# Designs tried in a protein design chat: VHH binders against EKC/KEOPS complex subunit cgi121 (cgi121). Part 42

Target 1, 174 residues: EKC/KEOPS complex subunit cgi121 (cgi121), of Schizosaccharomyces pombe (q9p7j3)
Amino acid sequence: MILPLFPETQVHVFVYENVSNCAAIHEQLISQNPIYDYAFLDAATILYKKQVYSAIIRALEDRRDEQMKTKTIHSEVILSLSPKTEISSAFRQFSMTKKSKNIVVVKIDSKLTEEEEFERLDKLVEGNRVEFSDEELQKLIDFKVLKKNYKLDPSTLENPLASILSSIALRGYS
Key: E = the ipSAE of ESMFold2; O = the ipSAE of OpenDDE; V2 = 0.75 times the mean of E and O plus 0.25 times the DockQ between their complexes.

## First folded at step 6 (VHH)

Design yd35 (from yb4 with S56E; framework vhh_7yz9_2)
Fold by ESMFold2-Fast, scan of step 6:
Structure yd35 (fold): chain B 174 residues (1-174), chain A 120 residues (1-120)
Amino acid sequence: as target 1 above (174 residues)
Amino acid sequence: QWQLVESGGGLVQAGGSLRLSCTASGFTFSRYAMGWYRQTAGNEREWVAFITKGGETTYADSVKGRFTISRDNAKNTVYLQMNSLKPEDTAVYYCTARGYSKYYPTEDYWGQGTPVTVSS
């Protein structure tokens, strides 16, 4: 994908279902193992491709403007999914956990091609890779988690996209 | 007040071996993951090897099969055994300590570096 405001930034997004080694991956992430420098998201929190891209764009804008609140661009993506600016809350809401079963993985500024990142991630993640599409994401979402994370009322749950995107774009200004 | 002190660097011929040591003080070593990075002139530091508090190891592709990272918690020391050294391994080697955080990443501790020169 080419981002209009960031045409030189390489972005790859991968989706894995039925992941059996989330506890092992989580241990590597909390130890700060360099090979795991990706944003590992719980797929239960992601409903649309546009949700992920909006968080990526917000993180890249914060990096461009020297306003990053976290140490890496990948942790900034996780923060950017949250409607609040509190880091620990964003990680509890959106990052994968030991109990996760389906994950979305984001890589920014890769020196590798998409195919090479697939090869690398397939060795780290013990699960089934599926297409990054709205159709596949909608099979993995947990609407109770989505409602809680974005504070959606029943009237917005049937068409939540605009509310989610506004929450990501306006983070820190409300 | 924390310190990481590297030792064991030097000059060695291609095909030779060196063992680097890094001794920690001022924090509870057994609670930290440890790593080795290297830097050549004009380049960014690149990761070489990593060991978790539980002893799991990972290696950069360039050193896999040749280098071995290990730790001795009783001595607060992490080691890098470097075998089958190549001229391309010439660099300043740095050890680092990584805290465990559920909100990864966190503060990094770094040593001052130890130079390794591999002659052809």
Scores: ipSAE 0.400, ipTM 0.735, lowest interface PAE 2.5, mean pLDDT 88

Design yd36 (from yb4 with S56H; framework vhh_7yz9_2)
Fold by ESMFold2-Fast, scan of step 6:
Structure yd36 (fold): chain B 174 residues (1-174), chain A 120 residues (1-120)
Amino acid sequence: as target 1 above (174 residues)
Amino acid sequence: QWQLVESGGGLVQAGGSLRLSCTASGFTFSRYAMGWYRQTAGNEREWVAFITKGGHTTYADSVKGRFTISRDNAKNTVYLQMNSLKPEDTAVYYCTARGYSKYYPTEDYWGQGTPVTVSS
């Protein structure tokens, strides 16, 4: 995917359902194993493609402006999904855990092609890849988690997109 | 205060071997994952090998089968055994220590680097 504001930045997003090895992946992530340099998100927290893209754009803007709050662009994506600037809260809310079942994986600035990243991820993730689409994401979302993470009213849950995107864009200013 | 001190670098002929050592002080070594990175002139620092606190190892494709990372917690030391060295392995090699956190990433510790030159 080409981002209009960052046309030189390579972005790949993969969605896996029914992942059986989340505990193993989580142990590698907490050790900061370099081969796992991706943003591993719990799909229970992601409702729209635009939600992921907004977080990616925010992270890239913060990197461009030398205002990243975390060490890697991938951890910055995780932070950028949160309406708050607290790193620990963002990871608790959006990062995959050893109990996760479905995950969204983001790769930025790959030295590999999308096909090569997929081949690498297939060796790390024991699950079924599905299309990165609003339809597939809506099958994996947990609305109780979404409501809690973005502090949504019951009426807003019927069409939460604008509220979610505003929370991501206005992080630290709202 | 924390320190990571690399040793074992030097000049070696293509096809030869070197063993790099990195000794840690000032933190509880056994609680950290350890890694080796390398940097050549004009290029970004490149990951080479990684070992978790539990001993699980991973390697960059360029060194897989030739390099072996290991650790000795009693000596607070991580090693990189480099076999079948090639001229393209010429670089400054850096040791790093990485903490464990549910809210990764954490603060990294880095050594000063040790140069390795592989001649044909």
Scores: ipSAE 0.424, ipTM 0.746, lowest interface PAE 2.2, mean pLDDT 88

Design yd37 (from yb4 with S56Q; framework vhh_7yz9_2)
Fold by ESMFold2-Fast, scan of step 6:
Structure yd37 (fold): chain B 174 residues (1-174), chain A 120 residues (1-120)
Amino acid sequence: as target 1 above (174 residues)
Amino acid sequence: QWQLVESGGGLVQAGGSLRLSCTASGFTFSRYAMGWYRQTAGNEREWVAFITKGGQTTYADSVKGRFTISRDNAKNTVYLQMNSLKPEDTAVYYCTARGYSKYYPTEDYWGQGTPVTVSS
């Protein structure tokens, strides 16, 4: 995928449902195994493609401006999903856990094609790949989690997109 | 307080072998994943091999089948056995320690580097 503000940046996003090895993946992530250098998100927290893209754009802007709060671009994506700039809170809210069942995986600055990344991820993730689309994401979201993470009231929950995108763009650094 | 001290580098002919060692002090070695990276002149540092605290290993495609990473927790040491060395393996080799963190990634610990030159 091409981002208008970052046209030379390679971005791949993958969605997996019914993942059976999240505990094993989590162990590799916390050990900082370089093969697992991706943003692994719990799909229960992601409602829209635009939500993921907004976090990616924010992370890339922070890297461009030398204002990253975390060590890698992928951890910066996780932080950027949160309305606060508190790293531990963002990871608790959005990163996959050993108990996750459905995940969204983001790769930035890939030296591989989308097909090559898919082949690599197939060896790491034991689950079913589904299309990265609003329709598929809406099957995996947990609205209770979404409401809590973005502090949405009942009226906003019916059409939360603008509120979520605003929260990501204005995440507590102003 | 913490240290990573590499040894075993040097000059070797193509087709030869070297074993690099990296001894850790100042932290509980058995709780850390360990890795080897290398850097050639004019290029960025690239990872070579990685071993988790549980002993699972992964390798870069360029060294797979030729290099073996291992660890000895009793000696606080990680090893890189390099076989069938090629001139392209010429680099400064760096040992790194990666801590466990629920909020990955954490700060890396790095050694000073040990040079390896493969002639021919």
Scores: ipSAE 0.338, ipTM 0.685, lowest interface PAE 2.9, mean pLDDT 87

Design yd38 (from yb4 with S56L; framework vhh_7yz9_2)
Fold by ESMFold2-Fast, scan of step 6:
Structure yd38 (fold): chain B 174 residues (1-174), chain A 120 residues (1-120)
Amino acid sequence: as target 1 above (174 residues)
Amino acid sequence: QWQLVESGGGLVQAGGSLRLSCTASGFTFSRYAMGWYRQTAGNEREWVAFITKGGLTTYADSVKGRFTISRDNAKNTVYLQMNSLKPEDTAVYYCTARGYSKYYPTEDYWGQGTPVTVSS
């Protein structure tokens, strides 16, 4: 997908279900292994494609404006999913863990084609790739996690999209 | 203060071998992952090999099967054994240390670099 405000930025998003090696991937991520330079998200936290793209856009805006709070664009995507500006909180809420089963993987500024990224990522992730679509994401979401992360009440939970996108876009504004 | 000191670079003929060493001081080496990068003029720094604190290794496709990364925690040293060297391996080689963090990424430490020239 082309982002209107960032048309030269290459963005790839992959979804994997039934991942059996999350503990191994997590160990590589915390060691900062360069081959794992992606945003690895727990799919239990992602309900919509627009949620992921909103976080990507916010991270790219913060990079453009020299306001990034984390070291890499991929860690900035993880931070940008959170309604707060706290790095540790955002990672606890959205980043994959050793116990994750389904993951969403984001790559920004790839020098590889989508096909080449898929080939590399498929070697790193032991799971089944599924389509990046709202339908597939809705099979993997945990609504209790979503409510907690975005402070959703019962009235908002019936149609949470606008609230989620506002939380991401307005992070840091009071 | 922390320091990473590389050694072992130099001039070698194609098909030859070199062993690079990087010795760390000023921090607890055993708590860091270690890596080797290389850079040629006009190009960005390219990752070569990486070793976790637990000893798990990964390699760039261009060096897989020819280079071996290893570590000796008692000596605070990471090594890069380079075999079957090619002219394309000519570069300045940099050692890096990566902290472990559940909120990755953390601060990187870098050495000064050691030049390697492979003649045809």
Scores: ipSAE 0.354, ipTM 0.703, lowest interface PAE 2.7, mean pLDDT 88

Design yd39 (from yb4 with T58N; framework vhh_7yz9_2)
Fold by ESMFold2-Fast, scan of step 6:
Structure yd39 (fold): chain B 174 residues (1-174), chain A 120 residues (1-120)
Amino acid sequence: as target 1 above (174 residues)
Amino acid sequence: QWQLVESGGGLVQAGGSLRLSCTASGFTFSRYAMGWYRQTAGNEREWVAFITKGGSTNYADSVKGRFTISRDNAKNTVYLQMNSLKPEDTAVYYCTARGYSKYYPTEDYWGQGTPVTVSS
C-alpha cells in the first residue's frame, strides 16, 4: 500500500488464521529476535483495514516528529492502536500472545518485495494466509475484546469504526 | 555498571577465519539473548547472527552457512565464528544483549565494536 502522507514508506499487512505455533513466535518476539521485526497483532482485536492503517499512520507521524515512545516503528504501531499511551497496556490489549489463534502482521520499511515478505513469513508462521480485507477480519474479531479495548458502549457499537479511528487519532489528547 | 567487551577482530585474507568474542559483566548474562551486528562506512548497522537464552540461532542470509554464533554462560561470553571470509564482510562488528519481556521491546546493551578487515 501507498500512504498519501508517506508515499516513500513501504507497508505490507498479512493475515493468518488457525496459527498453530503462536507460543514459538511469542518466544522469539520477547527475545527481540531481529527476524521477527514485525508488528504481530492478535486478530481478535482488529475489525477494519482502516483501524490498522490509522495506527500505522499515527506511528509514522510520531516517528517523523521524533515523538516515538517505543524503540521500533513496529512496536509504535502496536502502541498506536491503543487509546492510552501506556506501553504495557497496549501490548496486553493488541499484541499476539501464546494463546492467539489468528494474527495480523505488519511490516514497515521492508527492503523486500511483498512476495518476498510472504515467503519469509510463511516460514515463520504455521497457519493459513487469508486476504487482508474487512470481510476476512470480521470473521476473526472478538467483539467483547474490541469493546473493552476501545471502551465502546452499546450505542457506539452501531458505528464502531468512527469511534475506533477517533481513539487512535486522538490518543493521549482527549 | 553493565559492560560488553568485544575482541578477536583484525586483518585476515579472503577465505580465512576469525573468531570474535564478547564478554558481558554487570548483568545476568544467562537471562539475555545475544546478537552480532555489523556496520560499514555510510551504512546503518545490520544484524548478522542471533542466539536466544535457550540456544536457538538465526543468521542473516549473507552469512548463513559461513558464520556460527554460540554462547558460554559459565564465561558470560558470546562468540561469532567467521569462516570463508569475503572482502564484503569488512565492517565494525558489534555485540548486543537483548532483554526478555512479554511487553517487548526492552532496553538493550551494546559493545563498542571491533573492526574486521578482509583483504582480497
Scores: ipSAE 0.471, ipTM 0.777, lowest interface PAE 2.0, mean pLDDT 89

Design yd4 (from yb4 with R31N; framework vhh_7yz9_2; at its last look DockQ between E and O 0.76; V2 from the best seeds 0.00; counts 0 for: pae E 4.1 > 2)
Fold by ESMFold2, look of step 7:
Structure yd4 (fold): chain B 174 residues (1-174), chain A 120 residues (1-120)
Amino acid sequence: as target 1 above (174 residues)
Amino acid sequence: QWQLVESGGGLVQAGGSLRLSCTASGFTFSNYAMGWYRQTAGNEREWVAFITKGGSTTYADSVKGRFTISRDNAKNTVYLQMNSLKPEDTAVYYCTARGYSKYYPTEDYWGQGTPVTVSS
């Protein structure tokens, strides 16, 4: 996919459920193996497609403006999901861990079609691919985690999307 | 102060072999994944080979089957055995140790590079 504000940047997003090798993937991510150069997110933290796209856009804006805080565009997506500016907390809250069961995987600056990128990624992830859709994401979310990560309360529980997107867009305005 | 020193580069005929070495000091080598990158003039560094701290290896498609990465933790050294060299392999080869904080990637350590020229 190409985002309108970033016409030169190809992005792919994949969702996997019932992933059996998150511990092995996590070790490769810690080692920074180049073939694992994706953003691996814990699906328990993602409720909406717009949540992911907003983080991607924020990361791309920061790259364009030479304001990135992290080493790679993929690590910047993980930071951009967080309402806070602290890098360690963003990774603890949103990144895939060895205990994760379901994941969302983002590739930015892909030179491959979605099909080709999937073929590469599918060699790395032992799980079932599902559609990147709000319907599928709703099946994988942990609402307790979502509420904690975005400080949602009863007044926002009916429509958490606006609060979540505001948190992503306004990060850094103290 | 940390240091990564590459050696073993030089001029070699197409079809020949070369073994690069990278010796580390000033950090705990066995705790780091290591890699080799290469760079031609005017281009970004291109990944070549990678080895985890546990010894698992991966390779760029362009070198798979011809290059072998290995490590000797007792000597704080990572190697790149390059066989069946082609003129396209001509580049400056860089050794790297991959930096990682508790939760996220950080700045890597890089060597100064060793030039490899493969003549036709």
Scores: ipSAE 0.259, ipTM 0.659, lowest interface PAE 4.1, mean pLDDT 89
Fold by ESMFold2-Fast, scan of step 6:
Structure yd4 (fold): chain B 174 residues (1-174), chain A 120 residues (1-120)
Amino acid sequence: as target 1 above (174 residues)
Amino acid sequence: QWQLVESGGGLVQAGGSLRLSCTASGFTFSNYAMGWYRQTAGNEREWVAFITKGGSTTYADSVKGRFTISRDNAKNTVYLQMNSLKPEDTAVYYCTARGYSKYYPTEDYWGQGTPVTVSS
């Protein structure tokens, strides 16, 4: 995908369901293995494509403005999903864990084509690839997790998109 | 307080071998993942090989099958065995130590680098 404000930035987003090796992936992530330089998100936390894109845009804006709070653009995406600017909270809320079953994987600044990234990720992730679409994401979301992460009340839970996007755009400023 | 000291670099003919060593002090080596990066003049530092505290290894495609990373926790040392060297492997090689954190990424420790020159 090409982002209007960042047309030179290459972005790929992949969705995997029924992943059996999340514990192994998590071990590589906490060791900071360079080949795992992606944002690995728990799909239980992602309801919309726009949610992911808003976090990517916010992370790219923070990088452009030299305002990143984390070491890498991928960790900045994870932080940017959170309504708070607290790194440990964001990782607890959105990052995949050893117990995750479905994941969303984001790659920014890839030197590879989308097809080449699929080949790499197929070797790293033991699961089924599905389309990055609102329809597929809605099969994987956990509404209890979503409600907790974004502090949603019953009035916003019926149509949470605007609230989620506002939380991402205004994190730390309201 | 911490330091990483690389050694073993030098001049070698294409097709030859070198073994690089990196000895750590000032932190608990066995709790860190270790890696090797290299840098040529005018280019960014690029990753070469990585080893976790459990001993799992990964390699950049350009060196797979030719380079082997290993560690000796009793000696606080990580090694890079480089075989079938090519002129394109000419670079300054850097050792790095990576902390483990469930809130990855953390700060890295870096050595000063050791030069490797491969003649054609």
Scores: ipSAE 0.536, ipTM 0.805, lowest interface PAE 1.7, mean pLDDT 88
Fold by OpenDDE, look of step 7:
Order: C-alpha cells, then sequence, then structure tokens
Structure yd4 (fold): chain B 174 residues (1-174), chain A 120 residues (1-120)
C-alpha cells in the first residue's frame, strides 16, 4: 500500500487473532532481532484503520522533519499512537505484550509486495490472519483500554474517531 | 567503553569453511543480543545472523543451512561458523551488540570488522 502523502514509502498492515506466541515475539523484540523489524501493536488498543494510518503518517512526518523521538520508524509508529510524549507510556499503552492474543502488525519501507511480506511475517506469527478493516478491529478492541488510552468520556464515546485522531495529531502540543 | 574485536577472517576457496570470533569487553556480555553483519564496498551493511541473550538464533535466508552463530558467555565471545562458503559471501564481517530494551531499540555497537574472501 502506498500513502498519498508519502508516495515513495510502501506500507503494509496485518491483523492476527488468536496468536499463541506473543511472548516469544516479545522476547525477540526486546532483543532487537532484525528479522522482527515491524511495529507490533496490541489489537485491543486499536479501533479504526484511520487510527493506525494516522499514527503511520505522524511517524513518517516526524522522520521527514528529522524530529523522530525514537530510534526506528516502527517504534515511532507506536509512539505516534499515544497522546502522551513519554515513549515508555506509549509502548505500555499500545505495544504488543507477552499476554496479547490479537495483534496489528505494521511494516514501513517495505520492498516486498503485500503477499511476499505476509509470507515472511507468517513465519514469525502463530495466529490467524484476518482482514485489516474497522469491522474486524471492532471485534478485537477492548473499550476499557481504549477509553483509558485516549481519556474518552461519555461525550466523545459516541464518535471516538475524532478524539483519537486529534490526540495523535496534537501529541506534544498544548 | 564498549569494544568488539573480530577475528578469523581470511582467504578461502569456494566450498571451504571459516570460523569467525568476536570478543566483547566493557559491558555485561551475557545481557545483550549479538549479531553478525557483512558489507561489501559500495553496498549497505546486511544482516547475517543473530543470537539472543537466551541463545535463540536467526539467520538471513542467504546463509541458512551453511552458517551457525553461537556464543560463549564465559569468554564474552560470539562465533560465526561458516561452511560451504561461496564467492558471494566475500565481504567484511562485523560483529554487533544490541542493548536490551523493554520497549524500543537502543544503540548498536560495532567492531572494526574482519575480511572474508572466497575464491572460485
Amino acid sequence: as target 1 above (174 residues)
Amino acid sequence: QWQLVESGGGLVQAGGSLRLSCTASGFTFSNYAMGWYRQTAGNEREWVAFITKGGSTTYADSVKGRFTISRDNAKNTVYLQMNSLKPEDTAVYYCTARGYSKYYPTEDYWGQGTPVTVSS
């Protein structure tokens, strides 16, 4: 997939449910295994495709402007999901954990087709791939976590997308 | 100060074998993942093999079945056993140490490299 604002950057997003080896993946990530060069998100924290895309765009903008706060574009995507500026907080809020069951995986700067990338990623993730869609994400979301992460209240819960996107876009601004 | 010193490179005929060593100092070796990379003139450094703190190994597709990475924590050394070498394996091989982080990558440390030349 090519983003209109970043035509030279190919992006792939995958969703897995019932993943049995998140703990093993997590261990590889903290070890900085090069083969795990992805952003691994907890699907319980993701409600919309636009939420993921907004974070990707924010990360790419930060890279373009040489204002990345993290070392890699994938870690910057994770940070960009958060309304908070603290890296550790962002990762606690949105990154895959050892206990995660459903995940969203993002690849930036892919040189492969979606199918080729999937074949590579599928060797790492032991789970069922599902469609990257709002419908599928809504089945995996934990609203308690979502409300906590974005400080949603009854006035924003009816249409949380606007609040989420604003939080992502305005992170670091006051 | 972190230091990595590679050794074991040299000239070898195709089909031959070499064993590279990388000795670490200045940090707690057993707490870090280690890896081997290689680079040819004019090209980017490419990943070859990786070993976690716990000893789990991963290899680039181009070297799977031929190369083996291992570590000896008592000697602060990581090894790369290279078998069935090919001319395309010719490169300068670098050892790297990657810091552990709970959430995001930390700085990488590199050695000076050891050259490997595989003749036809």
Scores: ipSAE 0.036, ipTM 0.537, lowest interface PAE 3.0, mean pLDDT 90
ESMFold2 (binder alone), look of step 7: mean pLDDT 82; pTM 0.824

Design yd40 (from yb4 with T58V; framework vhh_7yz9_2)
Fold by ESMFold2-Fast, scan of step 6:
Structure yd40 (fold): chain B 174 residues (1-174), chain A 120 residues (1-120)
Amino acid sequence: as target 1 above (174 residues)
Amino acid sequence: QWQLVESGGGLVQAGGSLRLSCTASGFTFSRYAMGWYRQTAGNEREWVAFITKGGSTVYADSVKGRFTISRDNAKNTVYLQMNSLKPEDTAVYYCTARGYSKYYPTEDYWGQGTPVTVSS
């Protein structure tokens, strides 16, 4: 994907369902293995493509403005999904856990093509790749998790897109 | 107060070998993953080799089969054995210690760098 405000930034997003090795991946993330330098998200928390792109754009804006609050651009994407500025809370709410079954994987500043990243990730993730689309994401979302993470009332659950995007874009300004 | 002190860099001819050492103090070495990065003038720092606190190793494709990373927890030291050196291995080599909190990556510790020059 080409981002209008960041046309030179290479972004790839992958979605995997029925992942059987999340515990092993999590151990590699804790071990700081550089091969796993991606944002690994729990798909139960992601409803729209625009939700992921808004978090990416916010993270890139914070990097551009020298206002990143986390160590890496990938951890900044995870923080940027949260309406709160508290890092540990954002990771608890949005990052993959040992018990995750479906994941969204984001790569920023890749030196590889999308196909090369797919070949690399296929060796790391034991699951089925599906299209990064609203249709596929809507099969994997947990609405109870979404409601809790974004503090949605019953009326906003009918069409939560604007509320979610506003929460991401306005994080830290309220 | 933490320190990472690097040694072993220098000038070597192509096909030669060098052994880099990095000794840590001021933190519990055995709890940290350790790595080597390198940087050439005008380029971003790139990772070379990494060893987890459990002793598992990973290597960048450009050095796989030629470089070996190891650690000695009793000496608080990480090593990089560099064999079959090529002119393109010329860089400043940096030692790093990487921590992880319960949920996210924490502050990294970095050495000052040791230069390696490989002549043709």
Scores: ipSAE 0.133, ipTM 0.559, lowest interface PAE 4.6, mean pLDDT 87

Design yd41 (from yb4 with T58D; framework vhh_7yz9_2)
Fold by ESMFold2-Fast, scan of step 6:
Order: C-alpha cells, then structure tokens, then sequence
Structure yd41 (fold): chain B 174 residues (1-174), chain A 120 residues (1-120)
C-alpha cells in the first residue's frame, strides 16, 4: 500500500532487534555519511505502525509546503515524531543512540527496490530483522520512554494511539 | 571565510587514472568528515566517496574497487584517487565537508567543482 496523500512516494520501513553495532552506526550518522541516509529510530519509542506513518506523512507535507525545519526528509521524520518543533529535543527523544538495542529504519524516495535496501541495510546493521508490525513493535517498546516523550498520564496510557497521532499531526501548532 | 578548493581534474582516456585534491581553509579540517560527489549536465549530484574524521571510508557501488578516498590532516586536504576510469565517470566532481553533530544534519560546505572528462 502506497500512502494515499503521496502516491508517488516510495516508503520502506525496517525493524531490527538485538543490534550489536549501534555505536558504530551512530558515529556514521553524526558524521552525515551518505550511505546512512535513513531515519534511524530507537524502537523503544515506537508503539504502532500508524505512529511511524503519521510522522512520515507530516514530514512529506512539510516538504511539499516548503516548510521543512531540517535539511533532509529523514531528519524531518525524526522531528515529526516529537510533539514540539525543537530539533535537539526530537533527536534526544526518538533517534537511535549508541546504547540502543532495537531500531526502526525508515527510507523515503529510495532509488533502490525494497529488496536492494534490505541487502544494503543488512550489511550496515548487525542485528535480527523482524516484521514491521504492531505485534513486533509492542515487543520492543519501552512504555516509560513512550509516556515521557508524549506526556501521557495513566488514563491516556491505557489507549495512547489517538493521543500520539494527534501530537504528531499538530506538532508546532498545539 | 571557509573555502574548499578542488584540483586535479582534466582529460583522460578510458582505463587511465586521475588524482583529485581538495584543500580546506578557514576551519579545523581534522574535525570534519569529507566527501566527493559528482554531477553530469541535467542530473542531480550523486555521492561518490566518503571519509570520516577517524578515517573509515565508504564508496558508491559504481566506483567500489576503482576509487580510493584518503585524507592528510597536516595539509588540510582530502584526495580521490580514480583508477580504471570509464566514460560514465565523466562529470564535475565536488568536494564537501560535513560537520559532526548528534543533531544531524548540519550545514554542508561545498567546493566549486573540478571537471573530469573520460574519452572512449
């Protein structure tokens, strides 16, 4: 399924568990190595597929409207996961770190097929690839991190999807 | 104030070699990652090679095994050794400097470019 609002845009999302080389990946990301031009997210922050898709849609809307706050579509995805428009805060909250163990990787506007991206990422990421599904994501989430990032109280935490999606959609305007 | 100056381009026959140089001034070169991109008329710039401040290197699939990127921090220079050149390597080659930041991406610095023409 293609994104309804952006039917020409190819999106690939990959999930890796038990990643042993996050420190090496992080070094490449902060050096801005072009081979690592993906959004590398800490899986501890992602509970639903819809959470990732909402951030992608918001980033694509910002690019369409010439309102991106960051230099790449992939960094804009990371920013778009945050309920506020502050770049350093969004990266602290959602991007992978040297100590991450499970990651979600997003590729937008790939010049490669999904199979070719799998082959490239499998060489960069030393971990086990799993299905991008709500079931697999729910095994990797850290609810303490999720609660802090989206400021969820006990009543909202029982069914957080709508609150999370609203936070992403209204980023910078709520 | 900040400058990147490329040199070493020119005309070469297929199968030949060229060594491109890019000299930086106005910043602490050893703190930056360096890269090479190329552009043909009517196309977007494409990445060719990259070297981190620690010296790890990466290459685009089209140039792996033929091109080698290296750096000399004492001379504030990054190099691209191009061997076994093909007509498809014909392009203007650009040097870039990338700042290190945990809140990537940061401002990129670009040179003016040096043309490389590979005849068949």
Amino acid sequence: as target 1 above (174 residues)
Amino acid sequence: QWQLVESGGGLVQAGGSLRLSCTASGFTFSRYAMGWYRQTAGNEREWVAFITKGGSTDYADSVKGRFTISRDNAKNTVYLQMNSLKPEDTAVYYCTARGYSKYYPTEDYWGQGTPVTVSS
Scores: ipSAE 0.411, ipTM 0.761, lowest interface PAE 2.4, mean pLDDT 88

Design yd43 (from yb4 with T58H; framework vhh_7yz9_2)
Fold by ESMFold2-Fast, scan of step 6:
Structure yd43 (fold): chain B 174 residues (1-174), chain A 120 residues (1-120)
Amino acid sequence: as target 1 above (174 residues)
Amino acid sequence: QWQLVESGGGLVQAGGSLRLSCTASGFTFSRYAMGWYRQTAGNEREWVAFITKGGSTHYADSVKGRFTISRDNAKNTVYLQMNSLKPEDTAVYYCTARGYSKYYPTEDYWGQGTPVTVSS
């Protein structure tokens, strides 16, 4: 994938459903194993492709402007999904957990093609690959989690896209 | 307050062996994962080997089968045994300590590096 605002940056997004080894993956992530240098998101928190892209763009802007609040670009993506600039809150809200079943995986600055990254990730993730599409994401979302994370009221929950994107773009500024 | 001190680098002929050591102080070594990275001039640091606090080991494809990482918690030391060295292994080798963090990633500790030169 090419991002118009960052055409030199290689970005790949992968979706896995029915993942059986989330506890093992989580253990490697908290150990900071370099093989697992990806943003591992709980798919229960992601409703739209644009939600993920907005967080990626925000993280890349913060890196460009030397304003990253976390140690890596991948952790910055996780932070950027949150309406707050608090790292612990963002990870609690959006990061994969030991109990996750479906995940969204983001890789930035890959030296590999999308197909090669799939081959690498298939060795780490014991689950079924599905297309990164709004249709597939909508099968995996948990609306209670989404509502809580973005503090959506009942009137916005029926069409939350603009509210979610605004929360990501305006994080910490208003 | 914290330190990582590498030793064991030097010049070796292709096909030879070297053992690198990294001794830690100023933090509870047994609670950290340990790793080795290397860097050649003009390139970014690349990961070589990693050992978790539980002792599981992981290797970059370029060194798998030739390098062995191990740790001695009583000595606060991590080792990299490098066998069948190739000229392509020439680099400055860096030791790193990775905190076990519920909100990964956190700050890493890094050593100053030890040079390894493998002649053809």
Scores: ipSAE 0.329, ipTM 0.699, lowest interface PAE 3.1, mean pLDDT 88

Design yd44 (from yb4 with T58K; framework vhh_7yz9_2)
Fold by ESMFold2-Fast, scan of step 6:
Structure yd44 (fold): chain B 174 residues (1-174), chain A 120 residues (1-120)
Amino acid sequence: as target 1 above (174 residues)
Amino acid sequence: QWQLVESGGGLVQAGGSLRLSCTASGFTFSRYAMGWYRQTAGNEREWVAFITKGGSTKYADSVKGRFTISRDNAKNTVYLQMNSLKPEDTAVYYCTARGYSKYYPTEDYWGQGTPVTVSS
């Protein structure tokens, strides 16, 4: 995928359901194994494709402007999903845990094609690949988690997209 | 003050072997994953081998079956045993320690590098 404003940056997003090895993946992430250099997100926290893309764009803007708060572009994506700039809070809210069942995986600056990244990830993730689409994401979301992460009230829950995107775009400015 | 000191590099004939060592000080070695990267002039560092805190290992395809990474927590040392060396293995080899908390990456440490030259 090509992003407006970052046409030089290659981005791939993958969705896996019914993942059985999240504990093993989590252990590799905690060990900072370079094979696992991706943003591994808990799908329970992601409702829209635009939510993921907005976080990616914000992370790329922070990298461009030399304002990254984390060590890698992938950890910056996780931070960028949070309405706050507190790193530990963002990871608690959005990153995959050893108890996760469904995950969203983001790769930025891949030198591989999408097909080659699929082959690599399929060796790391023991789950069922599904389409990165709003329809599939809506099957995996936990609305209780979403409400808490973005501080949504009942009036915004029927159409939370604008509120979520504003939280991502304006993090650290509110 | 942290330090990673590599040793064991040098000149070797194709088909030969070298054992690289990297000794850590100034941090709790047993809490870090350890790795080896290599770099040739004008290119980015390429990862070679990785060993987790628990001892699980992973290798780049270019060295799989020829190189072995291991660690000795009592000596604060990580090793890279390089067998069946090829001219294309010629590079400066870097030791790295990778820290990670449950919620975000912590400090990474890097050595100064040790050169390895493999002649044909």
Scores: ipSAE 0.012, ipTM 0.312, lowest interface PAE 8.9, mean pLDDT 85

